# VHH binders against q9uj72, part 12

Target 1, 324 residues: q9uj72
Amino acid sequence: MFCGDYVQGTIFPAPNFNPIMDAQMLGGALQGFDCDKDMLINILTQRCNAQRMMIAEAYQSMYGRDLIGDMREQLSDHFKDVMAGLMYPPPLYDAHELWHAMKGVGTDENCLIEILASRTNGEIFQMREAYCLQYSNNLQEDIYSETSGHFRDTLMNLVQGTREEGYTDPAMAAQDAMVLWEACQQKTGEHKTMLQMILCNKSYQQLRLVFQEFQNISGQDMVDAINECYDGYFQELLVAIVLCVRDKPAYFAYRLYSAIHDFGFHNKTVIRILIARSEIDLLTIRKRYKERYGKSLFHDIRNFASGHYKKALLAICAGDAEDY

## First folded at step 22 (VHH)

Design L3
Fold by ESMFold2, look of step 22:
Structure L3 (fold): chain B 324 residues (1-324), chain A 122 residues (1-122)
Amino acid sequence: as target 1 above (324 residues)
Amino acid sequence: EVQLVESGGGVVQPGRSLRLSCAASGFTFSSYAMHWVRQAPGKGLEWIGNIYDSGRKFYNAALKSLVTISRDDSTNTLYLQMNSLRAEDTAIYYCARGMKHFWDRSEYFDVWGKGTLVTVSS
């Protein structure tokens, strides 16, 4: 069982980094009547997040101004969302996206699923801390109040950030697989609870053994079984967990493909994934996307986005030689 | 063969004006954004401003009232007009070519001139 140990992002620390010159160039781009949007892209997508924060500090020290604030004043629409999003530290970006998924009218359940099903224990701990500091609210309490049913119960388990690590037990994997099989057959509240507890609490390594045993027992793929047995956001969350355990970059490739081709290019999802994964595994996500869907992620973004927004997304995504 | 050559530097008195030129060769000058950058003795690089192929211009906020950048695409020449010169404007002044494609992940400036020295002294 083999996934993720050679993942790579698309954005790396710039060599010979000069935050003072970067801040001077950004000041020239932002502090006149006209905005140099190409300059913003060329600097900010070519620096890692840690370097971007140093640029923001230099900008503040140099001009007494908030770089994010100046960008929001000059920029609009999805381009603003990309450029502002690049300036958030990763835990705060996750917290920001969860906050906006839950506040106002309705809840963006797919955002909750994407973030909570895919983040590690450490990432969940850091995002809970960032959420509390930024919004003066408890993330777990907000999830509880905005969701219901087994979907809520599963999210509440994930947001604890207490998935077992390093534990494997092949005999228990066979037993867990039988529990999952029975849960698909009987679908009682008790079975749903047992199913989500296994998926949320067992280590990735243990779950890969469980999924192998499930295939042996049932002759059926775990995702197919969940799709046949359950529906709604509970079903979607369970599938997301399984996909993240098996091949997290492939899960994000699937999410991007759906966001680009379904329901009119879902900008928030594309922006969120590109930013959040840019320094982690976005290069690997690109490879899975092309393997699975036949066209590169770069190609699809180029065809469905426009303007400086497109340029920013393409700069974060980068492409293979044939894309250029 | 791509080359940028600055000229017009020298010793000038405080309060005076000076115009620098940058002659470009070996590439399609009219297709590139061009920049001026300076380096005072013992200091880091300081970005002065740029001008795009469209004629749009942007300046370091600290220098905006003191400098003007222009270009003449028919002669492949970039200009820097500096006014009300001060001792702190003593520096080597470079012209630099901006990157054409942001998705290439190369350096922001890929071609530099060797610079021209401006000394502001009484």
Scores: ipSAE 0.629, ipTM 0.886, lowest interface PAE 1.7, mean pLDDT 91
Fold by ESMFold2, last read:
Structure L3 (fold): chain B 324 residues (1-324), chain A 122 residues (1-122)
Amino acid sequence: as target 1 above (324 residues)
Amino acid sequence: EVQLVESGGGVVQPGRSLRLSCAASGFTFSSYAMHWVRQAPGKGLEWIGNIYDSGRKFYNAALKSLVTISRDDSTNTLYLQMNSLRAEDTAIYYCARGMKHFWDRSEYFDVWGKGTLVTVSS
């Protein structure tokens, strides 16, 4: 009956919260010729997003100034991206990341996959609203124009935000598993369509039953079957969906490990995940990371990042006592 | 025992200057950022500014032209110089020690003085 684990973030509402004092201290940090980067970190990473919004409101009321704008003027590089990113309401941060993934030449397909494969119906609905409000564009239309093939079709299905949420039917799970197995055997366009429709539309609870039945029918793990049968971004998206259904914190731990150890240190991905998951499941992601990779996420960030950027990432990540 | 003791408060006329002191003991003063905070009667806390162990200083933007913070690490003393005092500067003035580690989710001032009252009156 219970379909998932309890998850926890690393950032919680601060006790004894005083947005006026916080705004005064941030004003001191930002409005002189020198910038107090440590003060920015110490305040903003120790407040939840709702509290950060109240600080920004107090700052604007006191000074007639935009806190995010003042930070962007004083800060640079990845440190700016972390600190500014903390100030986005979560739906707007997702919208911001998707817009930048598509606005330039080419498309950042890994960003599209990471966000759209992992978000709930409610998160997708709010993200679409934020995208429209901020950019005066339709998110679905932009995804359609920037992508193609079954990759596009799968993203378009996900972005509808209409996954079944409470449906569980064990008999249907067996039928769905047979459809998935046939799709891996035949690999036609119609079979690819049926496969992604099952993965995008069935509830997480139902899909976990489907994956168990798939293994019973085929003798093969669902991810291994997808990797054998498909390629390209379509394959990567299908794998991301399956991983998120099975253990979403483990999916993000995998993404972080890859971002830290592949291609050097992929700053954009590390920043995005830490910020987006900080109040949701980042503590659980940390546990999955250490269990799977042997070293804590804190340790790897400390070894691969530097400066105030490192301090900000470590403040968001937090650590166990042994990390300090 | 970690302790902060403010002094130098009292009654002063508008337009005059006043220097407050904060004597620190029981810790390595030179290793900590130090802050001044005030509370006017019936009002909330107001941050005045800070000074880091490096000597870098930051001030509440509204008070920047009126105050100067300094420290003397050889005497473990924090100072607040206030100029052109106004009736609205009447408050209890506190010195506070800044938190050393940003991974600690406790309050960002971990030691407070008992405060010194400044009354700006004709």
Scores: ipSAE 0.546, ipTM 0.854, lowest interface PAE 2.0, mean pLDDT 90
Fold by ESMFold2, fold request of step 23:
Structure L3 (fold): chain B 324 residues (1-324), chain A 122 residues (1-122)
Amino acid sequence: as target 1 above (324 residues)
Amino acid sequence: EVQLVESGGGVVQPGRSLRLSCAASGFTFSSYAMHWVRQAPGKGLEWIGNIYDSGRKFYNAALKSLVTISRDDSTNTLYLQMNSLRAEDTAIYYCARGMKHFWDRSEYFDVWGKGTLVTVSS
């Protein structure tokens, strides 16, 4: 609805920013026996990430203390996860989420899908660098060891961060669509490989042409065809790629709705999306959510979350006038 | 009309105590968190502490041992007790009302008093 694929977040640089006063108020909130959780929310959700980094620096200079560490000591549960998450630089937050998705028993495949299917080449490059610097591990090697099959192969292609850019070829779009259609009909390992290579490597602009040609050739929507032809996390990843190509804010709105309603409120997913998208497109995500589901994201968070955790999520999400 | 009016400032000798008052009018005082902030000559604003409608209090770590904040909801009055005053406590002292809604995004506080000057000198 916005001109030229315009998107907007919910968190902006605060005017008249005073990191010294912010650090003083945070010190009062964190350095006693009682914690002023409302103060943490009122300050940290009302500053952009760059300003939060300046606050953390002022806090360390003023008190010789690590702000994130002090918050982790005073806070617990999901509220801690929100407030600590706000203090990560964006590439490091993605790296942090991927690390914890793969560490220990099992793998959180939905986290891998949401991050890797949605990030741009530049974001993937920065995330890989942050992962290496923070954890002394290679992100690609960790994905390889924690996943398998065509799901692994698709993630490995995405994490390269080498999707073609600024390229369209309508004649090739028809050929690519025929390859996708044949892959849905034949379903061999090689067809799965060809399909994911097209979805991972072609530019967004080219893929939109491909999806239109696919519908022309097959009479089917691309997502419906994938759902019919494939299963498991491979299928879910392919669908996520298609949805992100078509309308990335709508993809995140769908993921938030699912996280809130399908599993009784999946905290990790809600927290991750709100934080990661807050300065990028969370306002646009809110609009897609309301358009598609009838209720605002603000309303749904209010109904399903509680306490200071709810207050923090609502502060990041923000609302329209009627929500208040 | 919402107003906050500080009083109790003046010249005071080092080592003495002083209590500042903030008279509130034009709003439901008992429903708001209230704050004290000061500004020493040539320096930026320094947050002193707050008191919530519940009575919970939080203080700037550097000032915690020297100040006490209290409120009297029956008289709509906020207080700042300062003990063992030092020359560095010379400042204009402001009371401020905490925002009910943080989405204003432009202000720490939505209503300020005009301030009262405290001068600590021999």
Scores: ipSAE 0.514, ipTM 0.841, lowest interface PAE 2.0, mean pLDDT 90
Fold by OpenDDE, fold request of step 23:
Structure L3 (fold): chain B 324 residues (1-324), chain A 122 residues (1-122)
Amino acid sequence: as target 1 above (324 residues)
Amino acid sequence: EVQLVESGGGVVQPGRSLRLSCAASGFTFSSYAMHWVRQAPGKGLEWIGNIYDSGRKFYNAALKSLVTISRDDSTNTLYLQMNSLRAEDTAIYYCARGMKHFWDRSEYFDVWGKGTLVTVSS
């Protein structure tokens, strides 16, 4: 059940922020023969994204060098990914992740699902712009070319960023619930289309009503119904949408748990979620994670990651004394 | 009581060298990273460099060729060697203790000295 609690991130604007000093310290950390990875962690994980941008600007101004560039040159492996990732504005980071999900070896459908199912209209708009600016490609076109079937159609619907917002209509919700029920029963292509159209275009508030009505009509949970009726990435995408509508932090908790426990610590997913959600709802994600799985996210990260990479992730994740 | 006390400041002529000292007390000095920071008149704080408990050193890129940081854990003393001093090096120089746990506070340092004034003038 959706709790409707306030969400909170783990990274906040640092008080007494001094971008010049940060840049100086980072310069010292990156421009010598040795790299001070601890300094990088201590600074970058304790600054909000806007502040990190200011640091980068100061760094450029002071040294005539690109901070991200220097990081990429001096750092390696997943630690590099974390540090570099932190330096992207959120829309550009999403664009970056989507680009690599599609232009690498194969397509990372799970990345597409995670991002496109969870982002708001505003975020989608911004990431589209960022994507175009950074890569000179249209995000929709790339998604279209890299995916197929109803999965593609659903992604294409989501990437438009035209989900309804605001007003709820209980009567309409009941009607939509019937459509969803029918879709689950018939499972035709047409029904899949109708189903994804509802899930992609109705407001979160409205969909919550729809899901409730669906439960009332079918006696079945929406996620369970989807799992029973559909398969593949289409199914996963639908489930992701439903989960995000119900409790977005819970969805990410699930994604993190799966990434850590089911996929041998899928670094890209863990990094992406921690960075992307650090200023939004990562604290809430942690709570959901603990509630659902009995162990803290901090604990699991600590156990599965190593070195400065681990330290960086833990710094982003943050934790309570109980998590140690 | 945790305390840092800088010494060695004064008036020096351009081109000369100067060595500053920072005496630490009240804590396990050898377990902390130590930093030098300075503040010139009318300017903000400038990070000079640090030295970790491991002995690893890092410097402000702009000052790297002009300064050397060292420590003596047996005497709980931090040092800053400055060479080829210029007028722009005129500042109050501070010794600061680095945070042991960065997640506790957003601050770089948890302990500061009172500083020592260095004036470079002909």
Scores: ipSAE 0.889, ipTM 0.966, lowest interface PAE 0.4, mean pLDDT 94

Design L3
Fold by ESMFold2, last read:
Structure L3 (fold): chain B 324 residues (1-324), chain A 122 residues (1-122)
Amino acid sequence: as target 1 above (324 residues)
Amino acid sequence: EVQLVESGGGVVQPGRSLRLSCAASGFTFSSYAMHWVRQAPGKGLEWIGNIYDSGRKFYNAALKSLVTISRDDSTNTLYLQMNSLRAEDTAIYYCARGMKHFWDRSEYFDVWGKGTLVTVSS
């Protein structure tokens, strides 16, 4: 029985919100010979997504123009990706990221894992609807065609968005743990299927009890057991599920640290997490990052990014007093 | 004490030009972006444009051909030149100091002038 810290984002609704003035200032920034990139940052990172939608509506009403389109005309590279990404409604942003993870040659499996292992039932449902409306494609069908094996089967289970909620059963936790332990020992297709069914479908509360019982039965941590028993993207997905059940903000902190420090600054991952988590738990992610890695997320972004791209990321991340 | 004081307002005839001034004191004027904003009777605030410490300028698209913003850092003065004035340009004109740090998560502008009234009429 574990009740974790409450989570909090870094971006909140701005007080004294004036979408007409915001739209006028953005028009000045985007429609002249020169582009005022600092103005874009100062306005768009200081408004919540709902407010940004109202600004886009005001901009359209005043100028007959698409704000996102005007930004794409004037901006380039990763700065464009950040500023355009802020303008997507959250379900559409997830859909957008999944679409681009799967289009063309190859698949970005880490993007699929990060999104599908971490989103709630409601978020998955809304993302599926946004994907269908935006791309005229079925998200589940695209995942099926772009992936294979137990990795695919696990993603297909997650994308249903039907994880159990409600009562836990401590007596059944030992049984579920025994199934997981046997799956790590036997590694048959049937055992892998049972393992993914438990991890994808049991409630977070039940799984935390199951992980305690797994430790009691095996003497081994669940993540360590998965790492020893399985490999490839199936193993990475199972680990992501366990980490999200235990401490979702810590999972994202780990992903950010890896994206910043492992073989170069992975822009796509940093941008995706900062935008997607900015109104949900990015403040909590930031705390976990500093606790685990010693330096603040703000510090690491400041040291590895540059230009207006850096300014935008830092504005979304925000910092503690000591960062400034 | 940080202070912005507008001047140069008054009654002017349609079609004429007018130059407004904003005297700044109590801060390092040359380090800040400065803005002009106006409010016509019974209307909301309308952003006119800005000028950065670098001299770069940006204008409300609807007013771009009618106004010019300039600054004189040696006299700590912000200017607004308005041309071909119309009755709808009747408003209180404010100068405002832009935020210095993008991460402060506070208002658009942290200092406002008291405003100067411009009335376009015979």
Scores: ipSAE 0.609, ipTM 0.881, lowest interface PAE 1.8, mean pLDDT 90
Fold by OpenDDE, last read:
Structure L3 (fold): chain B 324 residues (1-324), chain A 122 residues (1-122)
Amino acid sequence: as target 1 above (324 residues)
Amino acid sequence: EVQLVESGGGVVQPGRSLRLSCAASGFTFSSYAMHWVRQAPGKGLEWIGNIYDSGRKFYNAALKSLVTISRDDSTNTLYLQMNSLRAEDTAIYYCARGMKHFWDRSEYFDVWGKGTLVTVSS
């Protein structure tokens, strides 16, 4: 289980940062007849989000135009999504992804699972605020209306952003483990409720103890038990929570691998994870990816993506020159 | 040794044209995007434009009509043609090498010349 190892992203603040020059270069890249996609990649993937915001501000001040707007106008396809995505503050990006996951054709449940299972209380609160400001809707209400069943209930629990934080209680962990075990045995609606309440509300540290106790009691891994006892998006959400508790970078490595290999390179997922995690733990994700699957994330991106889109993803992912 | 050396600067009258050169050495010039940047007295750096190894050119929108960038890979030379010079164009003009690989987390401009002074004065 993840014991709080040091995690690291792939994008860092650029030294000797000059937002005016960057804005000028981006202006040159976007406002001409031809678009300089390489310039966009070289600048935006090498600036942290805060710096990118400063560039956008400088761009606005200099040209009286919105940088994201110009990108959307001048760029296309997945490359546009990457470049535009990089220009969102993290909470707003999450909000953006959730909005589109729910307001498009159907619902992208996997997006909801990925975001809501993995974000901290602080991130969730900021996300909710950003969502409300940007779309004039309540995120909780939208989730509620867009989903159903125990899946909905669990998401609604997560989106509250009220997961406990603090000290561990081994005695309580044992009790909770018993509840989880019973839930897996009985599989009633009530038991599902109890199960998701524990998984959504207990601290990560506490849940690690709970999972250990669960294994002690049942002789089974928590994920295996969930897979055996439950199905559908509810199951997937529960598993996501457990995986995030154990090792969040490993969870994202799994998500990326699945997106790339199991879903024919699901672009939205790959883009979202790379952007969202680029300044948080993407380097660690890469490590977990390679450790688990034997190939680097860089390698797989290189092999399955193409064009400037590929270049952009690889730039965010980063890696050794030998991998390129 | 990797080096960029600008030349062609001097004192010119308003309305005149000037062509700056940048001689590159110590690296495969033809494989790099090259940039022109200037710094006016008391002001920050201003990006003028660039030219890629492919010959594609991009310019600062504010300067696009006044400048032309070109390169001669056979002589490892970058050029900046400036027309209709104004007093506000007075600056030190720098040649800079652009980043080649995105996995290089160094500064975007990794090599700079010492610059050449252009003074536009009547």
Scores: ipSAE 0.901, ipTM 0.971, lowest interface PAE 0.4, mean pLDDT 94
Fold by ESMFold2, fold request of step 23:
Structure L3 (fold): chain B 324 residues (1-324), chain A 122 residues (1-122)
Amino acid sequence: as target 1 above (324 residues)
Amino acid sequence: EVQLVESGGGVVQPGRSLRLSCAASGFTFSSYAMHWVRQAPGKGLEWIGNIYDSGRKFYNAALKSLVTISRDDSTNTLYLQMNSLRAEDTAIYYCARGMKHFWDRSEYFDVWGKGTLVTVSS
């Protein structure tokens, strides 16, 4: 790589970690008549997920109580969603979000897209196991039941978690680019199937070659071509895949910007991304956000969220010196 | 300079009560959350409770019925009232100042007192 940057999160293991004292403070915050919401934020947003699991274990050992359960009893609305969400192991959090995206009479397609288009083979494997263990359901069967058409077919391919790794073949990249170009022109069911199979199954490295060859033969950027040729959730899913292949932190920055500025601040999307990416690449996402949109993610959250909910989101996001 | 000084420790008989004080200086005491923490011989730190600048109080669930925290902002003094003392309450008792901007920190306390020894004996 020619850039000196690596992906980084915003939450790291706390030094001098004391799970017993943390559990004592959380007990004081949750088990009285009043709830100390600031204490919850200061402790839980300042520990990594592994440390939070140790705190929950200490809390159970000390009080015979379920920490997440006590928080759900005392907290409400979006603040509850943030604080409870922090307590999920990452694969279980993905499984939890997918379950609730499909539960009931509606489906949150953007949640399905965001998770399944962005997760690695290993992450998909672990979330499928967590989903089965937690809900006694098969994730693939639930996706099939709750979706339809080429959108379903694409999600079903992604959820297999079998994307090729480490493979590149420049000659095949030219051939694959031709298939993508034909799919944009002909738009038959078979062409749509070939298009999503290429996008879902080729390695990220190979797809970057394919996208370059697509521009060479068509004169058009792959995202622009998809936007002109397709519509609906199939289009949105294909775009998400392409954006994740090119620059996954930039994809999440785009998702956050859209969630903050469209239709009154879409809380579920902001919460999900901040929690899920906090230990992976949220710092890198912040950099892409500021580079592309001019204002920091911290600034926008501070401007559009309120109360303890805002405090929690800002603690997870953290900021550059100029944000404070 | 910011300083916290505990007093009121000593030897106390089981079943009795004791009041500890923490004198604060060098900062605006009334604008900070304040905490009591103790360390029994051979054991780790144990959080007792806190009191916010607003007067709201929270206690370690195991100690809730035995302790009361209060503050007097006019004298910059934090108090810990302990009742029905037991041998297991023998510890060094510390007051500590809570961080002012806590959502960005891995540690909760930024200033500690030197501690005062309480021995519950005989």
Scores: ipSAE 0.585, ipTM 0.869, lowest interface PAE 1.8, mean pLDDT 91
Fold by OpenDDE, last read:
Structure L3 (fold): chain B 324 residues (1-324), chain A 122 residues (1-122)
Amino acid sequence: as target 1 above (324 residues)
Amino acid sequence: EVQLVESGGGVVQPGRSLRLSCAASGFTFSSYAMHWVRQAPGKGLEWIGNIYDSGRKFYNAALKSLVTISRDDSTNTLYLQMNSLRAEDTAIYYCARGMKHFWDRSEYFDVWGKGTLVTVSS
């Protein structure tokens, strides 16, 4: 369902920005015997990504050193991941997360689902390019090799970045809804293919109509139907697509809540979402989080994280007046 | 009123030392990180270093060997000791208060002094 609410991030361009001075402060924070972690937090979480890139450039220019490299050398654990993560352009950060999701021990299917189900065609194109440049490998090929079955097919469809955009067709929506309903009834391989083709290729606007028609025909919510008819990561991916179509911020709120409460604070997920969405819709995500779960995201992060890691996450997340 | 007032500037010969002071008033000085920043003629701002309420110090890598920052919380005073001064150290030197809490979403330096001029010339 389309809501007229605008989305907003939590990190914005800092006024009176001075990349040289910021780089000097970060140099002082990283190049001594002691590391000034507070300085890193106070600077990097209060600058937008474009500004952070300028800082990195200034840092390189004046010291002949890579800022991310120095951070990785001087920092440790999840705090390092947060600070270093902030220094990637968005497409390169997505590429970075996908690479590590596939090239480590096993595959982080949830990371693949989260990223590929939620990114626009433009974002997908950019991350594919970034992936190739950074790792000298093809993202589609890696996804193909690391996954299987209908899950793989669906990811391969999404990673093409060719989702339709534009006008809606109510008549077609009714037809597609019937196809989805039939797919849920028959549950054959062919029907699964038809189902994922519709969910991956139709525009968000069109899919909203399709979901409504599906409800009209079946008397059931699309997510509920998927949960009843399918299983595994294929199911999870389908649900993610539907949730993103309905309300992308709500989807990330769900992911964050699950990461924090169901998986013993899954650090990678929390870090990835906060960083990736900080300039896009993290404020809206916070709103959805509080509305759905009764507690603020800030509150939960504060209670489950510790040290400078906690401070960094909280700085990115920000909070309402009542949270401070 | 929150205020920072720098003093100790003047004309000094190359190779000499100089100690600047910054007097703080209107706030709990001991609870804030304090910074020194300078601006040479025709150039941008340059961060010199800082000292936290805990006494921890950090410096611009280019200036680390030439400067020492200290504080006296009993007198609400920040100090900058400069040694082996060069012509390139000619600048207006500012004292600045660092942001206390990140959630204030204010500028990193929320209070500045008016600055004190240091001229290094033979």
Scores: ipSAE 0.902, ipTM 0.972, lowest interface PAE 0.4, mean pLDDT 94

